# VHH binders against NADH-quinone oxidoreductase subunit I 1 (nuoI1): the designs that were tried, part 19

Target 1, 152 residues: NADH-quinone oxidoreductase subunit I 1 (nuoI1), of Koribacter versatilis (q1is57)
Amino acid sequence: MSIAPLLRKVFLIDLIKGLSITFKYQAPKDCQTEQYPQERPVITDRFRGQPMMKLGENGETLCIGCNLCALACPENLIAMKSDRDPVTKKKVMVTYVYDVSRCMFCGLCEEACPTQSLKLGTGYEMALYSREGMVLDRKVLEHRTAPEPYEK
Below, E stands for the ipSAE of ESMFold2; O stands for the ipSAE of OpenDDE; V2 stands for 0.75 times the mean of E and O plus 0.25 times the DockQ between their complexes.

## First folded at step 15 (VHH)

Design u6 (from r2, 14 letters changed; framework vhh_etentamig_d1; at its last look DockQ between E and O 0.42; V2 from the best seeds 0.00; counts 0 for: pae O 7.0 > 2)
Fold by OpenDDE, look of step 15:
Structure u6 (fold): chain B 152 residues (1-152), chain A 122 residues (1-122)
Amino acid sequence: as target 1 above (152 residues)
Amino acid sequence: EVQLLESGGGLVQPGGSLRLSCAASGFTFDDYYMSWVRQAPGKGPEWVSAIYWSGGNTYYADSVKGRFTISRDNSKNTLYLQMNSLRAEDTAVYYCAAGEWSLFKSEEYKYRGQGTLVTVSS
């Protein structure tokens, strides 16, 4: 190695240069850190967050109890029970549970839903002190609309 | 104690309207699909209408379709049946019935009320 490279190492020139660049970009004007919860991110429409079940125009369930979402879930966090509707004789969802505490928000369940009933919404403030509240049933899923903002 | 208390029955003229209510207590109301069943004098029980969730999933017998509207208020644990364009053949005792969500069987109700009499006569 030439003397020049050795000198550069001895004097840590590259380190200093690196640090200078790093510090340059730490200027307040260049900082893009959001100060949560005072500042919240702009959430895109395709954001995969809080799971929900969309309802039809008349408030009817769009779920047909096919179980495809559960099968598609790599974490196996979806469980449902289906039965036959006494009037229509069609298969219907009876119970539905979604353990959001185990969810990696991959969206495979959403893609698997033939009726587009299951949707990952834009809600992301789902932290709780207990996992019990993270097991979502059909009641919660069907009534989940806009997330309640975290105020603490 | 589980109770289903029907009210709102009475005497009405043909073409008239009546609203039935069913007040539920002693169980988790929103865990059940609710139905109206009627029994006319000398006839067997007839299913009239059912509602599962928040009024979105409603079903009607052909005989009452377009005339009757079932609804529920889970916050009040109350089931309703709006009956319009009443006919003489609608005369019956109307019962409120509750079925578990896991039991989508119209013939198997876990709970049933004492009924309210609806008489349609000139």
Scores: ipSAE 0.014, ipTM 0.344, lowest interface PAE 7.0, mean pLDDT 84
Fold by ESMFold2, look of step 15:
Structure u6 (fold): chain B 152 residues (1-152), chain A 122 residues (1-122)
Amino acid sequence: as target 1 above (152 residues)
Amino acid sequence: EVQLLESGGGLVQPGGSLRLSCAASGFTFDDYYMSWVRQAPGKGPEWVSAIYWSGGNTYYADSVKGRFTISRDNSKNTLYLQMNSLRAEDTAVYYCAAGEWSLFKSEEYKYRGQGTLVTVSS
């Protein structure tokens, strides 16, 4: 006939003990997590984030319209339209569409690009309330700027 | 209301120079590739020059390469064509054109201006 185990149940001692442990770690100095968005991660150069298209030093496109990135994509989320220069007969990229909503960030398109124009950049804030904004056109890809390192 | 208004045409002696301007309004100028197309009397349209939306790539027909210079000022929504060493064969009506889907095909542009006449004659 032991009352001690019953008293622990009646007074919720185990629950209070558990709550006490949780409360003990409520202090901000003990926080081990990164408190997004006030604290943002430092993104390394190897990160595979939002796609971008590099422009040359004079603002020229580096894309040659080869379509190799679209062929390499396992999700088939890249589409481009090209035009031919009537003098040189070389293809020139006119429009480029990248559907980030289905992108798994595998980097195969980046590896396939012979001029290294297409790159998976460091952008990671891609959530939207609609899928329409997830379809990136040529202008968005060419104007994209990598996020600045966050200063805490 | 979209407008492409060409200016700067006129009569010039062979070997002279002209600078054509195309003022754009009613659309987002820096979303478009811009081109110059010319049409001589009795001939079909001939593509002359094109420029990438950023201004970084320029393209020229063989007949004008080295003599003409295309440029754009996206802050002023203006396209330019500097025409040097003009020849009698350059006589034509010059059109300013904007396209999303073609740099080089004169019939497939989204917007096209009225044109400005350039006459090169002694």
Scores: ipSAE 0.281, ipTM 0.623, lowest interface PAE 4.0, mean pLDDT 81
ESMFold2 (binder alone), look of step 15: mean pLDDT 80; pTM 0.815

## First folded at step 17 (VHH; framework vhh_8k46_1)

Design v1 (from r5 with W53S; at its last look DockQ between E and O 0.07; V2 from the best seeds 0.00; counts 0 for: pae E 11.6 > 2, placed apart)
Fold by OpenDDE, look of step 17:
Structure v1 (fold): chain B 152 residues (1-152), chain A 122 residues (1-122)
Amino acid sequence: as target 1 above (152 residues)
Amino acid sequence: AVQLQASGGGFVQPGGSLRLSCAASGFTFEDYYMGWFRQAPGKEREFVSAIYSSGGNTYYADSVEGRFTISRDNSKNTVYLQMNSLRAEDTATYYCAAGTWSLYKSEEYDYWGQGTQVTVSS
């Protein structure tokens, strides 16, 4: 048996070679990691993030209480109540709940919405310290603004 | 008239179990989320648990997660709270509530029942 292989083992040559390669790619120029929140990702127009409900020009809801968004949700995290308007006899949404804590941001609910009321926006900074803020009602959804950027 | 009648409270030793029940009448039970809140002396009312109208989605406060189980029987217009592994800090008056808008905010619940006292003491 050649002494050479033994020497290589004793001196951990293969380990050192491996480490050298690993460290070579740790150069800052090769770093692809974004340092959040100092560096933020570029968000595309098709990004599925913060759920919101768009309002009409007059500030009225565009939701027609059809429940298609709830049915489209594979996680069943949308619940709504609808009723008929006693005057117009049209179906109207009364209450709306969206549990964002269970959302996988698939966008099926958005696609299912015939009036394009429900949208997944580009906001992604939705983390909270408590789950209490994760169940969103229609008031929150209709009046959501861009999330406050995290500054740490 | 809308009524929420809570029962099942009492005295129990630490580590013990209780089952609270809340019977609802005077409204369409299946259209409402049902929740349990509790208030200890000198403390604010706090969220304990809630369940969706369909019974498929349940929510718990962090302090009771894994120990308490909420359920409902729409055929009986009743919501239940199974409380296991009770602790002294669980001592409070427990309130049943019905709402349609939110789960965690007590102020947004439409109907409240009378409280039932739960005392956990050795």
Scores: ipSAE 0.006, ipTM 0.238, lowest interface PAE 10.9, mean pLDDT 87
Fold by ESMFold2, look of step 17:
Structure v1 (fold): chain B 152 residues (1-152), chain A 122 residues (1-122)
Amino acid sequence: as target 1 above (152 residues)
Amino acid sequence: AVQLQASGGGFVQPGGSLRLSCAASGFTFEDYYMGWFRQAPGKEREFVSAIYSSGGNTYYADSVEGRFTISRDNSKNTVYLQMNSLRAEDTATYYCAAGTWSLYKSEEYDYWGQGTQVTVSS
């Protein structure tokens, strides 16, 4: 039974010590974290982020309407409608829907695409307040651009 | 209200040229692909040409490939069909349409214009 334990309890010494330790690391030079959103991570080219559909040099779709990406998706979040070109009898993709809210970014759809049209891009800021906005259509997928690289 | 105003039709001699225009209003033009269809008397409406919303993909019926050129100007909400080397078989009422579900099947287009008559006769 010592006075030291009671004195520490009365003056909240352990609490003050804890607060002092955390306060010591408030200096900017000791901060190891990235201060999002002012500091943003460098995203590598292999990052599997928000899906996009690459277009050719003239803005044409590279998708051939094969439905392989939808079949490869374990969450069944891809839907596609194709039509046949009356001249060539080839399938042409008309409608494409991607439900990003259920996407686990596994990359299997990217791997399945024979023309390298569908790609998981570098976008990582995808939060929305509603699920309806998380269903991406062909226009959004085809016109999506990668975020500007973080510099300086 | 949605409106598609087709214009540019008329009489032309075989081998001549016409340019059809379709001005759109009442919807977000750049979200829709645009198509041209034609219907001669006594025949069913047939596909002529289509263009994707981005303007990069263009599609043509076999009978018009190489002679007709479709284009769009999203800033003017207008789609064009340049028809060259016209033949008597091209005589029909030409309709513009906007849709999201099919390029080739008229029944699946959402909005239609009133049509413009093209007559190719010597």
Scores: ipSAE 0.005, ipTM 0.268, lowest interface PAE 11.6, mean pLDDT 77
ESMFold2 (binder alone), look of step 17: mean pLDDT 80; pTM 0.796

Design v2 (from r5 with W53P T100E; at its last look DockQ between E and O 0.01; V2 from the best seeds 0.00; counts 0 for: pae E 18.6 > 2, placed apart)
Fold by ESMFold2, look of step 17:
Structure v2 (fold): chain B 152 residues (1-152), chain A 122 residues (1-122)
Amino acid sequence: as target 1 above (152 residues)
Amino acid sequence: AVQLQASGGGFVQPGGSLRLSCAASGFTFEDYYMGWFRQAPGKEREFVSAIYPSGGNTYYADSVEGRFTISRDNSKNTVYLQMNSLRAEDTATYYCAAGEWSLYKSEEYDYWGQGTQVTVSS
């Protein structure tokens, strides 16, 4: 016996059935996606977005120049230079470079930071027209403000 | 030139309501966070409320949560603060502010209004 009529009917019925299900969800009220940028998501406090460096109560740098974040990064995209303060003889961070273009937002650098200075913030709008802009320096990292905080 | 003009302040009895407004000009209003801050005599300026550029997300200080409502109208370049159930401790000069990436810290806001006085007393 021939299975061609059954295969033809099954393929046609399955196609029509699939199309009908998809068509039923075309109504705007059934759209489950967020219509970015007019609809913006609420970003949770565990979100790992654009990196930032927190400052202390007096605006002082909290980074102690330990280099632990650079050592923890699996992509080796963090580089810092430290110097000794001539008065206190302690290491201080002078230059900090973070290459966001290769960052996979794993959070290992944040976990490694002993002073909680380096954070992956809530910023998710990081598109730029050049790769040079993806290399963040100290000034950029210290002046980031999260665009949408989690309010809990 | 950038201008933020706050208005709607005044004298009100405890438990009363006021609606502050802040008209903005000289910048792309729809790209900016808008915030309200207040400063009582002899105290530091404190955060009151903030709203995202889209108007869909709002934030409030714990002291005003549930009593104040912030909103914005991007077609009129205006942000509002509806203050209900006012108390004597709400007496302060209220300032509106605009910042591209700021919510909570006054130091991060780029533009500031002149302030409007709100006085809550019998």
Scores: ipSAE 0.000, ipTM 0.093, lowest interface PAE 18.6, mean pLDDT 77
Fold by OpenDDE, look of step 17:
Structure v2 (fold): chain B 152 residues (1-152), chain A 122 residues (1-122)
Amino acid sequence: as target 1 above (152 residues)
Amino acid sequence: AVQLQASGGGFVQPGGSLRLSCAASGFTFEDYYMGWFRQAPGKEREFVSAIYPSGGNTYYADSVEGRFTISRDNSKNTVYLQMNSLRAEDTATYYCAAGEWSLYKSEEYDYWGQGTQVTVSS
């Protein structure tokens, strides 16, 4: 048996070769990692992020309480209550809840909305220190602005 | 083993109050929606109330809205149902349930407790 294989094992030649290849690709010029939050990703127009409710021109809700968004959600994280307006006899949304902590941002709820009230915006900085605040009601959804950028 | 132990049921006159409790064990309580369902004789099981894991949001059936209040104490792994202004139609066996995802559909809840009987009668 050639002493060569033994020497290779003793000197860990194969390990060193592997490590050298690994380290070669760790050069800064080859780094593809964005240094968040100093470097931020380019967000496309079709990005599915922060859920919000669009309001009408007069600040009125566009939601008609149809519950289609809730039915479309594969995780069932949307719940709402609706009632009949005693004057107009139209169905109106009374309460609305969206648990964003369990959202996979698939956009099915947005597609299901006949009035385009529910939208997934381009905001993605939604992290909180507690789960409280991740369950959003209609007031939060209707008045959401772009998230404040995170700073290091 | 997962356990949901409900208590607090009994007999009450119309207009009276009861408080149900459900003690949970065997799973991460704070990650689950907790719900109450009820089933009257000859009727299907129906949704009564549910509370989100954080406790910040609650949901009620139309028939109990304004009369019942659901709450939870995650430090005690317990969910509560305060039932006020009880009516004869509230008579049913009440069930505590835990689920990871849904609020109002019984088939979406993962764990169920034994029922506690609530009887509202003059």
Scores: ipSAE 0.007, ipTM 0.226, lowest interface PAE 9.2, mean pLDDT 87
ESMFold2 (binder alone), look of step 17: mean pLDDT 81; pTM 0.810

Design v3 (from r5 with W53S T100E K105Y; at its last look DockQ between E and O 0.03; V2 from the best seeds 0.00; counts 0 for: pae E 15.6 > 2, placed apart)
Fold by OpenDDE, look of step 17:
Structure v3 (fold): chain B 152 residues (1-152), chain A 122 residues (1-122)
Amino acid sequence: as target 1 above (152 residues)
Amino acid sequence: AVQLQASGGGFVQPGGSLRLSCAASGFTFEDYYMGWFRQAPGKEREFVSAIYSSGGNTYYADSVEGRFTISRDNSKNTVYLQMNSLRAEDTATYYCAAGEWSLYYSEEYDYWGQGTQVTVSS
């Protein structure tokens, strides 16, 4: 057995080589980490973030109470109740609940919405200290504004 | 197990009244539409009435509007159909049904009770 392999093991040469490569890429110039909240990511238009309900031009709901968004949700975090208008015979949404704490932001609910009422916006700063605020009803969803930026 | 037990059917003369009751068990009663359907011999099952919330939204077929009144008691898990001014054409087997999202269409209802016969004849 060549002494060379033994010496390499004793002196941990391969380990040192590995570490040297790792440390080489830790140089500040090669850092890919964003310093949030001082440095914020660029958010694209297709970003799936804060759920909201779009309203019509007159402030009316665009939701037709079809429940397709709830059915499309793999996490089953959407619950709603609907009724029918006795005059128009159209189904109307009465209550709507969206548990954002369980959301993986997949966008299937948005795609399932025939009226494009339900949208995932570009807001991502939704952290709260309590889960209670993460269960959103229709009033919250219809009147959501951009999240306040977190400041250190 | 889900159960819908209807009662109150019988024989009545034209112009008479009957009150149907349907006792429900095995599901969250208050979260469901409770409906009544009827089927006459040789005819398709047709919508009669439905109610969603206690004392709230009630719905009627045009043929029974103003004559029938649907109500529910959530504390008793029971839905009622007060039928007044009964006509010969109201003769049918009446069925109680429960559904989460349906109103007018029988195929949308999830649970059905056994029928109770209503016969209006002179």
Scores: ipSAE 0.012, ipTM 0.254, lowest interface PAE 9.1, mean pLDDT 87
Fold by ESMFold2, look of step 17:
Structure v3 (fold): chain B 152 residues (1-152), chain A 122 residues (1-122)
Amino acid sequence: as target 1 above (152 residues)
Amino acid sequence: AVQLQASGGGFVQPGGSLRLSCAASGFTFEDYYMGWFRQAPGKEREFVSAIYSSGGNTYYADSVEGRFTISRDNSKNTVYLQMNSLRAEDTATYYCAAGEWSLYYSEEYDYWGQGTQVTVSS
């Protein structure tokens, strides 16, 4: 009759063994998680983040007022109005509204845009305390600065 | 309060030149498109020229293209209209306007100046 198995149960040897395993992984070099916000992920160009409207080389609007992005949106969160340019008589976008609060970031609007003006950018830090700030107008979309990618 | 003060108008002979200035205050000038419109006696206000907020792309009515040059200086909150080779048909009151999202349509501009008179006669 051996008392060794009993002593292992009484003194919680398995607990100490488990603690030694977790202690082994305490070194910061073994940490596999990203320590947000001090460490931030590298975001690829294909990421579907907060929407933006790209401007041309001279700062001109690339949007031609075709309304294809609004038609493609499954949530119908895009609204725009266009009118004719008195100089060129071509269609020009006048107002543009994007309700990000209802956006699922599917990218269908980006794919539908023929001039590649509308893009889901790399911004992922977009939380606000109010819904009203989540309704973006043309000014916000066209002058949004994309966050720089982070390096690790 | 928002103010647009246009200046630089006057009397010139045909073929002469004038430079109009429009000084802006009360808003973030660099975020706004700036435009010039003119209204001759008995006529409706018409588009003359516009410039994008960054100072890049510029637009002109067909009647003034090649003769007028629009520019802006965001450090001085001022838009300029250099008018060369002036003709009698250019006689009008010239107004400057500012808008966030429109270049072309007078009804879409948010703020307007008081205007400056340009008279071209022999």
Scores: ipSAE 0.000, ipTM 0.121, lowest interface PAE 15.6, mean pLDDT 76
ESMFold2 (binder alone), look of step 17: mean pLDDT 79; pTM 0.794

Design v5 (from r5 with W53S T100D K105R E108Q; at its last look DockQ between E and O 0.04; V2 from the best seeds 0.00; counts 0 for: pae E 13.0 > 2, placed apart)
Fold by OpenDDE, look of step 17:
Structure v5 (fold): chain B 152 residues (1-152), chain A 122 residues (1-122)
Amino acid sequence: as target 1 above (152 residues)
Amino acid sequence: AVQLQASGGGFVQPGGSLRLSCAASGFTFEDYYMGWFRQAPGKEREFVSAIYSSGGNTYYADSVEGRFTISRDNSKNTVYLQMNSLRAEDTATYYCAAGDWSLYRSEQYDYWGQGTQVTVSS
């Protein structure tokens, strides 16, 4: 057996070579990691994030209580109750719940909405310390603003 | 059998505070909205406050907003209503209710407790 292989083992040459390659790619210039929250990703207009309900010009709901968004949801995280207005005889949404903790942000609910009331916005900073607050009702959805930026 | 037992009512002076409690049994407590309604003599029953099962979403009537606080402890199957800055117009019989996806309309709640009287008078 050539002494050369033994020497390579003794001096851990292969290990050192491996480490040298690893460290080479640790150079700051080659770092592709964003330092969140100091550095934030560029969000596109088609980003599917924070669910919200768009209101009409007069501040009225655009939801017509059709339940299509709930039916479109593969996780079944949307639930609502509807009733008929006694005067207009139109179907109206009474209650609406969206469990964002179970959401995969697929956008099927948004596509299903005939009045474009339900939208997935560009906000993504929705983390909470607990599950409380992750079940959103119509009031939260209708009055949701851009999330406050996280700070280190 | 479903039971909602309300307590904590009584007499208080204007500006005073009361804490109502409602202990629930006989159903899966965490699956329901819990609400408080009140009815004054000669008036219709009106919505006061409600809380979703997770405790994250709370709802208030405009007349009690900022003064009342609803909370729940699912480990105790109990819903609470902290009433501060009480006014004479808050005098009513208060009812605890449980509902599935119901918030503001009494007819949408599935279960009701017995009323507890709250009287605010000087």
Scores: ipSAE 0.005, ipTM 0.226, lowest interface PAE 10.7, mean pLDDT 86
Fold by ESMFold2, look of step 17:
Structure v5 (fold): chain B 152 residues (1-152), chain A 122 residues (1-122)
Amino acid sequence: as target 1 above (152 residues)
Amino acid sequence: AVQLQASGGGFVQPGGSLRLSCAASGFTFEDYYMGWFRQAPGKEREFVSAIYSSGGNTYYADSVEGRFTISRDNSKNTVYLQMNSLRAEDTATYYCAAGDWSLYRSEQYDYWGQGTQVTVSS
């Protein structure tokens, strides 16, 4: 039984060798990763990110209350209430709920919308401290804002 | 602090006109829907008119359609209600409000003004 293998184990030589390799790559110039949030990715137009509801040219809501997005969603995470407008007698969307925490960003709801109101936008910073905050309402969807802020 | 200051009320004869103004402060005016409600003594507060945040869609109660016009000026943080062809039944305290998607229900508006009295009398 040589003393060399025992001494190497007692003095943690193998651990130090492993640490030296990772230490070699600690210099910032050798970092190959994208250093979020200082370096941010380029987001394409077809990115499926944070859901939003588009408004028309004059700021009017485009949603007609058809519920087709809720029916198309495989996770059933969309709920909508609509009522008849007492003035115009047309169906109007009153409340809209989108649970982003269960969303898999498939885009089927976007494809189902006949007025092009619902869209998966380019927002990718959606982390929150609570699951309840990931249930987006109409106000958040139309203003493209998460319920809780995430600051730099 | 959020403030909504309604003004422009007064006494007017039937068939006359008034223009109400509501100046807003303390919130991002262009992100809010603005509405007008009125309440006569002994009656429930009723919807009069509403306008979307960017001025796109406008809404009117059936009783005022064609006589009242709502508008907003986001540069002045002010919403207006032009009231024409006033009738005795229009006599009420008029309130401006800013709020969420429940355009027709007064309980769903976030912020309210103090009101301005409009009296239509011969």
Scores: ipSAE 0.000, ipTM 0.155, lowest interface PAE 13.0, mean pLDDT 75
ESMFold2 (binder alone), look of step 17: mean pLDDT 79; pTM 0.793

Design v6 (from r5 with W53T T100E E108R; at its last look DockQ between E and O 0.05; V2 from the best seeds 0.00; counts 0 for: pae E 18.1 > 2, unsure alone 64.5 < 65, placed apart)
Fold by OpenDDE, look of step 17:
Structure v6 (fold): chain B 152 residues (1-152), chain A 122 residues (1-122)
Amino acid sequence: as target 1 above (152 residues)
Amino acid sequence: AVQLQASGGGFVQPGGSLRLSCAASGFTFEDYYMGWFRQAPGKEREFVSAIYTSGGNTYYADSVEGRFTISRDNSKNTVYLQMNSLRAEDTATYYCAAGEWSLYKSERYDYWGQGTQVTVSS
């Protein structure tokens, strides 16, 4: 038996070779990591992030209380209450709840919305210290602004 | 072992009230939907109410909205269902359930308690 294999084991040559390769790719020029929040990712228009409700030109809701968004949600995190307007006899949304804490941002709810009222925006900085703030009602959804950028 | 112990069922006249309790053991209440389902004879199991334990948000079926109130005590790992203005159509076996992800679909709840009978009759 050649002494060479034993020496390789004793001196951990294969380990050292592996480590050298690993460390070689740790060079700053090869770094793929963005240094958040100093470096922020470029967000595309199709990014699925912060849920919101789009309003009409007159500030009216575009939601027609159809419940299709809730039905489309695989996590069942959307709940709404609707009623019929006694004058117009049209179905109207009364209450709306979106639990963003359980959202996987799949966009099925957005696709299901016939009036394009419900949208997933490009905002992604939604972290809170309490989960209670993660359940959004219609007022929050209709008046959501871009999240404040996190600053160190 | 995970266990949901339901209590508070019984007989009541129409217009009466009952309070159901569901005590959870073997897991923490945090980040769960705690829900109540009911099943009447010859009918499918249906959603009644749920509460998200971390946020406190409550959800109700249309048929019980305004009459039932769900609440929780995280310190006791217990969920309560206050049922007011009970009707004959509320007669069913009520089941407590716990799930992490789903609100309305029974098949997505992970844990179930034993049923408690609620009978509303004159």
Scores: ipSAE 0.021, ipTM 0.303, lowest interface PAE 6.3, mean pLDDT 87
Fold by ESMFold2, look of step 17:
Structure v6 (fold): chain B 152 residues (1-152), chain A 122 residues (1-122)
Amino acid sequence: as target 1 above (152 residues)
Amino acid sequence: AVQLQASGGGFVQPGGSLRLSCAASGFTFEDYYMGWFRQAPGKEREFVSAIYTSGGNTYYADSVEGRFTISRDNSKNTVYLQMNSLRAEDTATYYCAAGEWSLYKSERYDYWGQGTQVTVSS
């Protein structure tokens, strides 16, 4: 008569074995995860993060209102309007809307821009408590302003 | 018909204050972003300030940050621009504008007011 299987169950050997394994990996030396926000990732230059619109050397808008970025976006999250300046009569971009909440950061809009005004920058901390704040306008995009701070 | 009526402009000394109002009619005001723009003679129209439909997010041009405050009252269909510490460079015609907040609409500012003149001089 073998009682060994019963004794193993009675003394909870499998439970103790499992607990010892998890305890073994509790030491900070064995932690392979990045402990955000105390430890932050190194971001490469090719990172596709927070969208922004570059300005020229004199602060002028580089966007020509062509709408190619909106056409290239698979999520259709970009909208723009153009108007004629009443003084110069030239077409200018007036309104630009970018809904970051639905953005997958694919970079197709930046590739489509002929003046390379629209770019996905290196910002990655974009969480907000509301969807309305995730709709970026021209001012935010042109001045590289971060979205509202994340609050707990 | 849609109407945006800006008011509150005038002559003011440097360092003075003005409060601009823009009363809206003919559309569902609470669904629209409201913005202020200005245009000085010989200059292109420039952005001054904007406020989201909920009133939670406000935006200001760098030249007016900290001096101007935008607000809205959806019960009165009115947007306000409180202008403090006015300077000579703030002299311009100020326009209010409304744009529908919707991701399936392609433009933000569909409607424009006629404007109100603000002149800052000794």
Scores: ipSAE 0.000, ipTM 0.097, lowest interface PAE 18.1, mean pLDDT 73
ESMFold2 (binder alone), look of step 17: mean pLDDT 79; pTM 0.793

